# Ledger of designs, part 22: VH-VL binders against Isomaltosyltransferase (ctsY)

Target 1, 124 residues: Isomaltosyltransferase (ctsY), of Sporosarcina globispora (Bacillus globisporus) (q8rqv0r968to1091)
Amino acid sequence: VEYEAEFGVQSGVSTNTNHAGYTGTGFVDGFETLGDNVAFDVSVKAAGTYTMKVRYSSGAGNGSRAIYVNNTKVTDLALPQTTSWDTWGTATFSVSLSTGLNTVKVSYDGTSSLGINFDNIAIV
Short names: E, the ipSAE of ESMFold2; O, the ipSAE of ESMFold2 at other seeds; V2, 0.75 times the mean of E and O plus 0.25 times the DockQ between their complexes.

## First folded at step 13 (VH-VL; framework fv_becotatug)

Design n1 (from k1 with heavy chain R100Y, light chain K50R; at its last look DockQ between E and O 0.95; V2 from the best seeds 0.00; counts 0 for: pae O 3.4 > 2)
Fold by ESMFold2, look of step 13:
Structure n1 (fold): chain C 124 residues (1-124), chain A 120 residues (1-120), chain B 107 residues (1-107)
Amino acid sequence: as target 1 above (124 residues)
Amino acid sequence: QVQLQESGPGLVKPSETLSLTCTVSGFSISSYYVHWVRQAPGKGLEWLGVIWSSGRTDYNTPFTSRLTISVDTSKNQFSLKLSSVTAADTAVYYCAREWYGYSYGPFDYWGQGTLVTVSS
Amino acid sequence: EIVLTQSPDFQSVTPKEKVTITCRASQSIGSNIHWYQQKPDQSPKLLIKRASQSISGIPSRFSGSGSGTDFTLTINSLEAEDAATYYCHQSYSWPLTFGQGTKLEIK
């Protein structure tokens, strides 16, 4: 299941279309300030460890974003530099999810770096 | 305090290379993108190019073969070189910082600008 | 290349009036338009980003509107210090471009 960033709950960020290659109707940019984030309700049928992926662009250098699940930080996800802002990469991470609804948040916090363009997140 | 300051010779002879330096302070040059913009006397603003944090550059079409933008991170300095100049290159040259968190975005801080005249 | 056409090129204005400046893009650019003020002998100053987003420290009399191809900068109650040249700027695609400018003078 794929969750488009522009349809997540956006805090401090916004939807843009000024680079090619995004899925859906756009991507999210504007991670300017600590606490800026996009949140998603991710539902699974069984508790366990899941692999998730983030589709992103980081054309200026190696970026990073914090991943929160149910208000607990689970990782600082590395977002390796993409060859351009029109080139999109995928970064994967493992996460423990509870049965049913989980809130997954992609956040700019004190350990995050650079502006990046965030396209979608999915369970692999 | 964010500051950008252009410097270089005010007079350049035709066919020579225009060389300018933008010295910056108050922000991390690894996290921000610096653009160069010029303004011919009595005319509007013209975007010249950008250098990304990675050192990659994008140049406006008319300048692709003549323009070099570079950075010296140890000196907090960006450089502009424009080769084979003519009188049409007479302008005030600005360096400007792109708003944080965007790939192409607005410019939140500008240098004071420096006039470069190309003449005989 | 995206061409930005401003209107008018020049306007004599009276203090306290509402002033509008338009910028038309040659193709749809969403909200990727920004507005700058340039006073004589000064560098440009960012007034509005992304069509309508306010900038901290800019007087509230400045506002922006529009999306797609047609954009407006509004000065709701002009002050004498607003005499300047105003530029729109698109960040939708390479190469970045500016409008030709709109010069406002106080009558």
Scores: ipSAE 0.399, ipTM 0.824, lowest interface PAE 2.9, mean pLDDT 91
Fold by ESMFold2 at other seeds, look of step 15:
Structure n1 (fold): chain C 124 residues (1-124), chain A 120 residues (1-120), chain B 107 residues (1-107)
Amino acid sequence: as target 1 above (124 residues)
Amino acid sequence: QVQLQESGPGLVKPSETLSLTCTVSGFSISSYYVHWVRQAPGKGLEWLGVIWSSGRTDYNTPFTSRLTISVDTSKNQFSLKLSSVTAADTAVYYCAREWYGYSYGPFDYWGQGTLVTVSS
Amino acid sequence: EIVLTQSPDFQSVTPKEKVTITCRASQSIGSNIHWYQQKPDQSPKLLIKRASQSISGIPSRFSGSGSGTDFTLTINSLEAEDAATYYCHQSYSWPLTFGQGTKLEIK
């Protein structure tokens, strides 16, 4: 299931369309300040380990973002440099989710680096 | 305090290479992107290109064959080289820092600019 | 390439007047427009980013509006020190481009 960043709950960030190749109606940029994030309500039928995929662009260098599940930080996800701001990569990691509703955040924290363009997440 | 300062020869002969440096301080060159912009006397602003933190560059179309932008991280210096110059390249040259957190964004700090005149 | 066309090219203005400057993009660029002030013999200074977002340290008499193709910079209650050339700048797509400029002079 894919969750478009522009339809998540945005805090301190905004939707933009100034680079090609995003899914949906846009992507999110403007991770300027600590705590800036996009949050998603993710519902799963069974507790367990899922694969999370983050689609992003990081044209200036190797970026990173903190991932939270139910307000607990679970990783600092590396977002390796993409060829340009108009090319998109996918970063993948395993995430533990509880039965039912989980709040998943992609956040700019003190351990995060660089501006990035954030397109969507997928939970598999 | 964020500072950018352009420097280089003020006079360049036609067909030669224009070479400028931009010395920066007060910010991390691994996190910010520096652009070059020029302004011909009495004219408007023209974007030349950008160098990303990784060293990758994007150049404005007219300059793709003549322009080289680079960085020396040990000296906090960005360099501009424009080959095969003509009188049309006479301008004030600026380096400018892009606002943090965007890909192609506004320029929040500018150098003072340096005039380069191309004449025989 | 996105062409930005400013209006007017030149305007003589009186202190305390409201002044508007427009910038028209040749295609829709959302809110990816920025405004700069350039006084004689000085570097450009950022006034407004992303069409309407204020910049710390810029007087509140400067404001911006618009989305899509039509954008406006407004100077409420002009001051003599606002005599300058004003540029719009798009960051929607490569190559980045500027408007041709609008020069304001004090009557």
Scores: ipSAE 0.326, ipTM 0.798, lowest interface PAE 3.4, mean pLDDT 91
ESMFold2 (binder alone), look of step 13: mean pLDDT 91; pTM 0.934
ESMFold2 at other seeds, look of step 13: ipSAE 0.286; ipTM 0.774
ESMFold2, look of step 15: ipSAE 0.369; ipTM 0.810
ESMFold2 (binder alone), look of step 15: mean pLDDT 91; pTM 0.937

Design n2 (from k1 with light chain S91H; at its last look DockQ between E and O 0.61; V2 from the best seeds 0.00; counts 0 for: pae E 9.6 > 2)
Fold by ESMFold2 at other seeds, look of step 13:
Structure n2 (fold): chain C 124 residues (1-124), chain A 120 residues (1-120), chain B 107 residues (1-107)
Amino acid sequence: as target 1 above (124 residues)
Amino acid sequence: QVQLQESGPGLVKPSETLSLTCTVSGFSISSYYVHWVRQAPGKGLEWLGVIWSSGRTDYNTPFTSRLTISVDTSKNQFSLKLSSVTAADTAVYYCAREWRGYSYGPFDYWGQGTLVTVSS
Amino acid sequence: EIVLTQSPDFQSVTPKEKVTITCRASQSIGSNIHWYQQKPDQSPKLLIKKASQSISGIPSRFSGSGSGTDFTLTINSLEAEDAATYYCHQHYSWPLTFGQGTKLEIK
């Protein structure tokens, strides 16, 4: 299931449409201040380990973002440089989720780096 | 030192093609977008278009059939061609750099501008 | 297309006065607004990026605020050199657009 960034709960960030190749109606950028984030309510039928995919662009270099599940930081996800701001990559990691609703947050915190364009997440 | 400089003929006849060059230095062309903006005498700023690192262009709607923006990376030059010009195309033409570090940004450096007059 | 409407179109101002200029977008654009100053016979100069972020080399008397649709450029304690035309600019969607400009003249 894919969750478009522009439909998440945005804090300190903005939706834009001025780069090609995004899914849905836009992408999110403007990760500039500590605590800037997009949050998603993710529902699963069984507790377990899932694969999370983050679709992004990082045209200026190797970026990173903190991932939170239910307000607990679970990783600093590497976002390797893309060829340009119009080229999209996918970063993948394993995440543990509880039965029912989980809050998943892609956040710019003290260990995060660079600006990025954030398109969506997928939980599989 | 970041520098952009527009050049080209100051006078163009109606129905002909306006052709300008923007020569840049002090930054990597592959890391920035260059936009073209014009300003009719005594009027406001009008965005014309942009060329992306991939060579893809986006043009303002009124210009889609008349405007061509291109780049020559070996010469650090961006080019603008506007066909079928009329007196309404008389303006100062600027090239401007899109701010580095975000997927979108302000135009942080502008050329000095070049006046193009369309008249017989 | 996103229309940016500035207010006022023109203002006669006195040195040391606090001056505000507004820019209203026809739809929400988050913080995707930038401000430029253009003095007579000069190219535009970037003053404020992303609604409120300062630019190195710009006097601290210039500040910006707002989000969504309503944005403000403020000049605290105006100086004679601030006589110019001011433009807001959005980079939210194509085509990129500018406000119509606000001209400040010193009395």
Scores: ipSAE 0.007, ipTM 0.654, lowest interface PAE 8.6, mean pLDDT 87
Fold by ESMFold2, look of step 13:
Structure n2 (fold): chain C 124 residues (1-124), chain A 120 residues (1-120), chain B 107 residues (1-107)
Amino acid sequence: as target 1 above (124 residues)
Amino acid sequence: QVQLQESGPGLVKPSETLSLTCTVSGFSISSYYVHWVRQAPGKGLEWLGVIWSSGRTDYNTPFTSRLTISVDTSKNQFSLKLSSVTAADTAVYYCAREWRGYSYGPFDYWGQGTLVTVSS
Amino acid sequence: EIVLTQSPDFQSVTPKEKVTITCRASQSIGSNIHWYQQKPDQSPKLLIKKASQSISGIPSRFSGSGSGTDFTLTINSLEAEDAATYYCHQHYSWPLTFGQGTKLEIK
C-alpha cells in the first residue's frame, strides 16, 4: 500500500512538481523549520512489524528525517544522497504498528538534516 | 566571495535574439540553481526561468516559445537567449541563485544586472 | 498563477517610525514567501525568508510575519538607509511571482 506525500496531511511543507520522476501528481518539499511534517493514517489488520519504504530525493547530500508512529518517535531514517534532485532513492526500515489505525509522520525535527523531496511511503 | 555577473550586448535590434551570459564564482554550480529575472525600467521584477540539474527548464508562460536557458559547467556560465525581441523586452536582466539544499529557497545572491535596450 | 498584491504601492516615512508593508497571496502558500529590498540603482537583496526567518547580516529591525495568504514585513525603527523598494516573492508554485513592489521614501 502506497501513500503519496502530496495527499498526506501537510504541516509547514508544500507540494510541487518542479523535479522529474515522482509518482502520482507531485512530491512534497519545504522541510526547513523544526516540526515540518507529512502525516498519514495507516491502517493494518494485525499488530506487528511491517516494512516501511520511503521514496525520496536528497540531491544536496546525505539527509535524514524523523519517523513518528502515533506521536512517538521510532527512528531517525537515513536518506543517502541521490545523484540529483531528479533521481529518487528508497529508504527502508522496520516499524511496529498497532492493530487498526496508526498515524505515521515523516518529520523534520532537531536530529533531521538537509532539504529533501518526499514522494511517498509504502507499508508492506 | 560569491559573485554573479551578467554580460552581453546592451543594444539589440527588434526581431533579433537577445543573448546573455551569467558568469559565476565563489560557489559550486552543483549546489545551486540559477534563475533569470528581469526588470523593465521603473517597473517590478519578472521571473523568466530556471534550468534544473537534469537539464530540464521551466520558463514563465509568456516566454515558453522564445526563451532558452542553458548552462556550461566547464565555464561556470549560464546563458539566456530570448528570440524575436521587441521594445517590450527592454529591461535590466539579472541572474540570481537559489540553494538546492532547501529545494525551494529564496534568491540569496543576485548579479548586478545588465541593461538590454531593444531599439532600431 | 499566484498573484501577490502588496500594500501600499508607495509610502513617505520618517526615521525611527515603525513601518509595515503587506503582501497578500491569491491562494494559500503556507510560509513560502520571501522579502527583498532594492535600493536605487542596485540589485535586490534578500531580507527575510520563509515569511519570518532572519538572514545573516540583515539588521534586526527587519522582521516578517504571516502564514497562508497574508504576510507582513515590519521595519521596527526606520533608518534613512531603508529608503528603497520592497518586494515579496513566492517560491511555492510555478510560475514564480513577485509582488508589484512598495516604495518607501524619507520625508
Scores: ipSAE 0.006, ipTM 0.614, lowest interface PAE 9.6, mean pLDDT 87
ESMFold2 (binder alone), look of step 13: mean pLDDT 92; pTM 0.942

Design n3 (from k1 with heavy chain S31K; at its last look DockQ between E and O 0.41; V2 from the best seeds 0.00; counts 0 for: pae O 7.3 > 2)
Fold by ESMFold2, look of step 13:
Structure n3 (fold): chain C 124 residues (1-124), chain A 120 residues (1-120), chain B 107 residues (1-107)
Amino acid sequence: as target 1 above (124 residues)
Amino acid sequence: QVQLQESGPGLVKPSETLSLTCTVSGFSISKYYVHWVRQAPGKGLEWLGVIWSSGRTDYNTPFTSRLTISVDTSKNQFSLKLSSVTAADTAVYYCAREWRGYSYGPFDYWGQGTLVTVSS
Amino acid sequence: EIVLTQSPDFQSVTPKEKVTITCRASQSIGSNIHWYQQKPDQSPKLLIKKASQSISGIPSRFSGSGSGTDFTLTINSLEAEDAATYYCHQSYSWPLTFGQGTKLEIK
């Protein structure tokens, strides 16, 4: 199941379409200040460990974003430099989710770096 | 301190190749994009192009056959070559750096510009 | 290619008054418009990004508005040093384009 960044709840960021290759109707850019984020309501049938995939572009260098689940930070996710802003990468990690509704955030916080273009997440 | 500085010959003969460099400091050219923009005397701004870190270039449509943008990372220099010039290519040429968090995006730092005159 | 049309081309302006400059895009570009000021013999200077977002070090009398196709740069309480040419610039799609410019002169 994929969750498009442009359909998440956006705080301090915006939807853009000025690069090709995004899924859905756009991607999110404008991670400029602390606390900028996209939040998703993720519902799972059973508590457990899931694989989270983040599709992104990081043409300026090695980026990172903080991942929060239910307001608890679970990782600083590395977003390795893409060869340009015209190429997209996928960063993958394991995440523990509770039964039912979980709030998942992709956030620019005090440990995050660089601007990136954020396309979607997938939970498997 | 972020700085960009254009340089090159101020006078170029018709039909020859215009060659400019943009020397940068205060940021890594492997991590940022520098665009070229020109302005004919008394006219508006015209975007010329950019080179991405992959080596791919995007050129404005009228220049696709005449324009070459390149980078020398060892010298912190971008270069612009425009072939087969005419008087219509007389302009101030700028290099400009793209803003953090966007691409394509606005240009936050500009060089001083260098006037190139195409005349015999 | 996205054409940006500015209005007016030229305006004589009186200090202390409100000035508006418009930029119309030939297709919807969201908020991917940016405004620059260029004084005589100087490089362009970024005033406003993403239609309405402020730039550090730019006087608060400069503001921007709009989305989609119609955008406005506003100078509230014009000052003499604001005499310059103003350009809008779109970063929505290749090729990047600028408006033709709006020249402001002090009466």
Scores: ipSAE 0.150, ipTM 0.720, lowest interface PAE 4.7, mean pLDDT 89
Fold by ESMFold2 at other seeds, look of step 13:
Structure n3 (fold): chain C 124 residues (1-124), chain A 120 residues (1-120), chain B 107 residues (1-107)
Amino acid sequence: as target 1 above (124 residues)
Amino acid sequence: QVQLQESGPGLVKPSETLSLTCTVSGFSISKYYVHWVRQAPGKGLEWLGVIWSSGRTDYNTPFTSRLTISVDTSKNQFSLKLSSVTAADTAVYYCAREWRGYSYGPFDYWGQGTLVTVSS
Amino acid sequence: EIVLTQSPDFQSVTPKEKVTITCRASQSIGSNIHWYQQKPDQSPKLLIKKASQSISGIPSRFSGSGSGTDFTLTINSLEAEDAATYYCHQSYSWPLTFGQGTKLEIK
């Protein structure tokens, strides 16, 4: 299932539509200040390791964002430069999720870089 | 300190190419985006375009066939060329730095602007 | 494209008064509005970002509010040097657009 960024809980970020190719009704940008994030409630039927992916655009260079699960940082996800701001890439990561509800955040923290456009996150 | 400075000829003949340079200092041009904005005398602000760190450009729709924006990182310089100019292209031309973390502004630093007059 | 409509186009103002300027977006843009001041023969200067966030070095008499489609810039105690043209700017959707401007003059 895909979780559209514009339908997540946005903190310090905003929805935009100024680049083509997003899914849903827009994408999220404005990751500027430490702690800016989009959060999702992700529910799984069984505890275990899941592969998730982020759909993004990083037209200015190689970006990165921190991934948090239940308020614990699980990785710094590399977001390699895309050909343009109108092209979208996918970056994957592995995450342990508990049975039931998990809060997954895509966050700008002290190890994050560049502005990026964040479209959605999904279980692969 | 952050500075942007536009330069170029103040007078350009109709049908020729307007050519401007924006020289920047106090920040890394690999990490910030510089946009071009113009203002016709007595009028409002009009966004022209931007060059991203990748080298890709985005131009406002009316200018796609006439506008070229480029960067020379060794000189900390952005360049704007607008071909086939008419009197409607008479304006003050600004370069402006985009606030970090966005793709289309806000703009935290602006150059002083340079007036370009298109006249015979 | 998103049209930003400012009100009023022009206002004669008296020092020490509270002045408000509005900006209406043609569609909801969250808080993706920014305000600039442009004094005669000068470049624009950023006053407020993201509807209400202050900018270092800008006098505290300037504040912004609003979300969605309706936004205001407030000058709580106008000073003579605030005579200028004010623009709103949206960063929500391509292409970038500015409001038409609001000119403030001292009576």
Scores: ipSAE 0.035, ipTM 0.676, lowest interface PAE 7.3, mean pLDDT 88
ESMFold2 (binder alone), look of step 13: mean pLDDT 92; pTM 0.944

Design n4 (from k1 with light chain S93K; at its last look DockQ between E and O 0.81; V2 from the best seeds 0.00; counts 0 for: pae E 5.6 > 2)
Fold by ESMFold2 at other seeds, look of step 13:
Structure n4 (fold): chain C 124 residues (1-124), chain A 120 residues (1-120), chain B 107 residues (1-107)
Amino acid sequence: as target 1 above (124 residues)
Amino acid sequence: QVQLQESGPGLVKPSETLSLTCTVSGFSISSYYVHWVRQAPGKGLEWLGVIWSSGRTDYNTPFTSRLTISVDTSKNQFSLKLSSVTAADTAVYYCAREWRGYSYGPFDYWGQGTLVTVSS
Amino acid sequence: EIVLTQSPDFQSVTPKEKVTITCRASQSIGSNIHWYQQKPDQSPKLLIKKASQSISGIPSRFSGSGSGTDFTLTINSLEAEDAATYYCHQSYKWPLTFGQGTKLEIK
């Protein structure tokens, strides 16, 4: 199931369309202040380990974002440099989710680096 | 405090290479992107290019064959070289820092500018 | 390439007046427009980012509005120190471009 960043709950960030190749109606940029994030309500039928895919662009270099589940940081996700700001990559990692509703955040915190364009997440 | 300062020769002969440096302080050059912009006397602003944290460069189309932008991270210095100059390259040259968090954004801090005159 | 056209090119203004400067983009750029002030013999100074977002240290009399192709910089209650040339700048698409400038002088 895909969750578009522009339809998540945005805190301190905004939707932009100035680079082609995003899914949906845009992507999110403007991660400029600590705590800036996009939050998603992710519901799963069973507790367990799921694969999360983060679609992004990082044209300036190797970026990173913190991932939170239910307000607990679970990883600093590496977002390797993309060829340009007009190309998109996918970062994949394993995430533990509880039965029912989970709040998943993609956040710029004290361990995060660079600006990035954030397109969507997928939970598999 | 954020500072950018351009320096280099004020006079360059036609057909030679214009070479400038931009020395920066008060911010991490790994987290911000520095652009070069010029302004011919009495004219408007013209974007030249940018160097990203990775060392990749994006140049404005008319300059792709003549322009080199680079960085020396140990000296906190960016450099600009423009080859085969003509009188049309006479301008004040600025370096400017891009506001963090955008993929092309506004320029929040500018150097004082340095005038380069191309004359025989 | 995105062309930015400013209006007017020049305006002579009286202190305490409200002044508007427009910038029109040759295609839709969302809110990816920024405004700079350049006083004689000085570097440009960022006034407004992303069409309408304020910048710390800039007097509140400066404001911006617009989206898409038509953008406005407003100076409410002009002060003598606001005599300068004003530029709009788009960061929507490579190559980055500036408007031709609007020069304001005090009557």
Scores: ipSAE 0.401, ipTM 0.833, lowest interface PAE 3.1, mean pLDDT 92
Fold by ESMFold2, look of step 13:
Structure n4 (fold): chain C 124 residues (1-124), chain A 120 residues (1-120), chain B 107 residues (1-107)
Amino acid sequence: as target 1 above (124 residues)
Amino acid sequence: QVQLQESGPGLVKPSETLSLTCTVSGFSISSYYVHWVRQAPGKGLEWLGVIWSSGRTDYNTPFTSRLTISVDTSKNQFSLKLSSVTAADTAVYYCAREWRGYSYGPFDYWGQGTLVTVSS
Amino acid sequence: EIVLTQSPDFQSVTPKEKVTITCRASQSIGSNIHWYQQKPDQSPKLLIKKASQSISGIPSRFSGSGSGTDFTLTINSLEAEDAATYYCHQSYKWPLTFGQGTKLEIK
């Protein structure tokens, strides 16, 4: 199941379209201030370990973003450099989710790098 | 205090290479993108290029064959080299820091600029 | 590449007047326009980012508006110190470009 960043709950960030290859109607940039984030309501039928995929662009170098589940930080996800700002990568990690509704947040924290474009997440 | 300061020779002969440095302080050079912009006397601003934190560069089209932008992290210095200069390259040269959070964004801090004159 | 055309090129203005400077982009750029002030013999200073977003330390008399192709910088109640050249700048697409400038002089 894919969740488009531009349709998540955006805090301190905004939708942009100035690089081709995004899914949906755009991507999110503007992670300027600590705590800026996009949040998603993710529902799963059973508690367990799921694979989370983050589609992004990091044209300046290796990036990172903090991932929160239900207001608890679960990782600083590495977002390896993409060839340019016009190319997209996918970063993958394992995430534990509770039965039913989970709030998943992609956040710019004090441990995060600057300047990434965020397209979507997938939970599989 | 965020500061950027350009330096280099004020006079360069035609056909030679113009070489400038931008010394920065008050921010981590691994966390910000520095651009070069120039302004011919009495004229407007012209974007030259950017070096990303990875060392990758993007140059404005007219300069792709002549321009080299680099960084020396041990000295907190960015460098600009422009080869085969002519009188048309006479300008004030600025380095400028990009506002965080974007691929391309506005420039929040600028150096004071350094005038380079191309003349015999 | 994206051409930014400013209007007017030059204007003589009186303190306390409202001054409007426009910038037209050759294609839609959303809100990816920024405004700078450059006083004589000084480097540019960022006034407004992303068409209308305020910058800390910039007087509130400066405001920006517009989206798409047509953008406006407004100076409400001009002060003598605002005599300068003003530039718009697009960050939508490589290569980055500036408008040709608008010079304001105090009568």
Scores: ipSAE 0.475, ipTM 0.851, lowest interface PAE 2.4, mean pLDDT 91
ESMFold2 (binder alone), look of step 13: mean pLDDT 90; pTM 0.935
ESMFold2, look of step 15: ipSAE 0.062; ipTM 0.708
ESMFold2 (binder alone), look of step 15: mean pLDDT 92; pTM 0.948
ESMFold2 at other seeds, look of step 15: ipSAE 0.360; ipTM 0.812

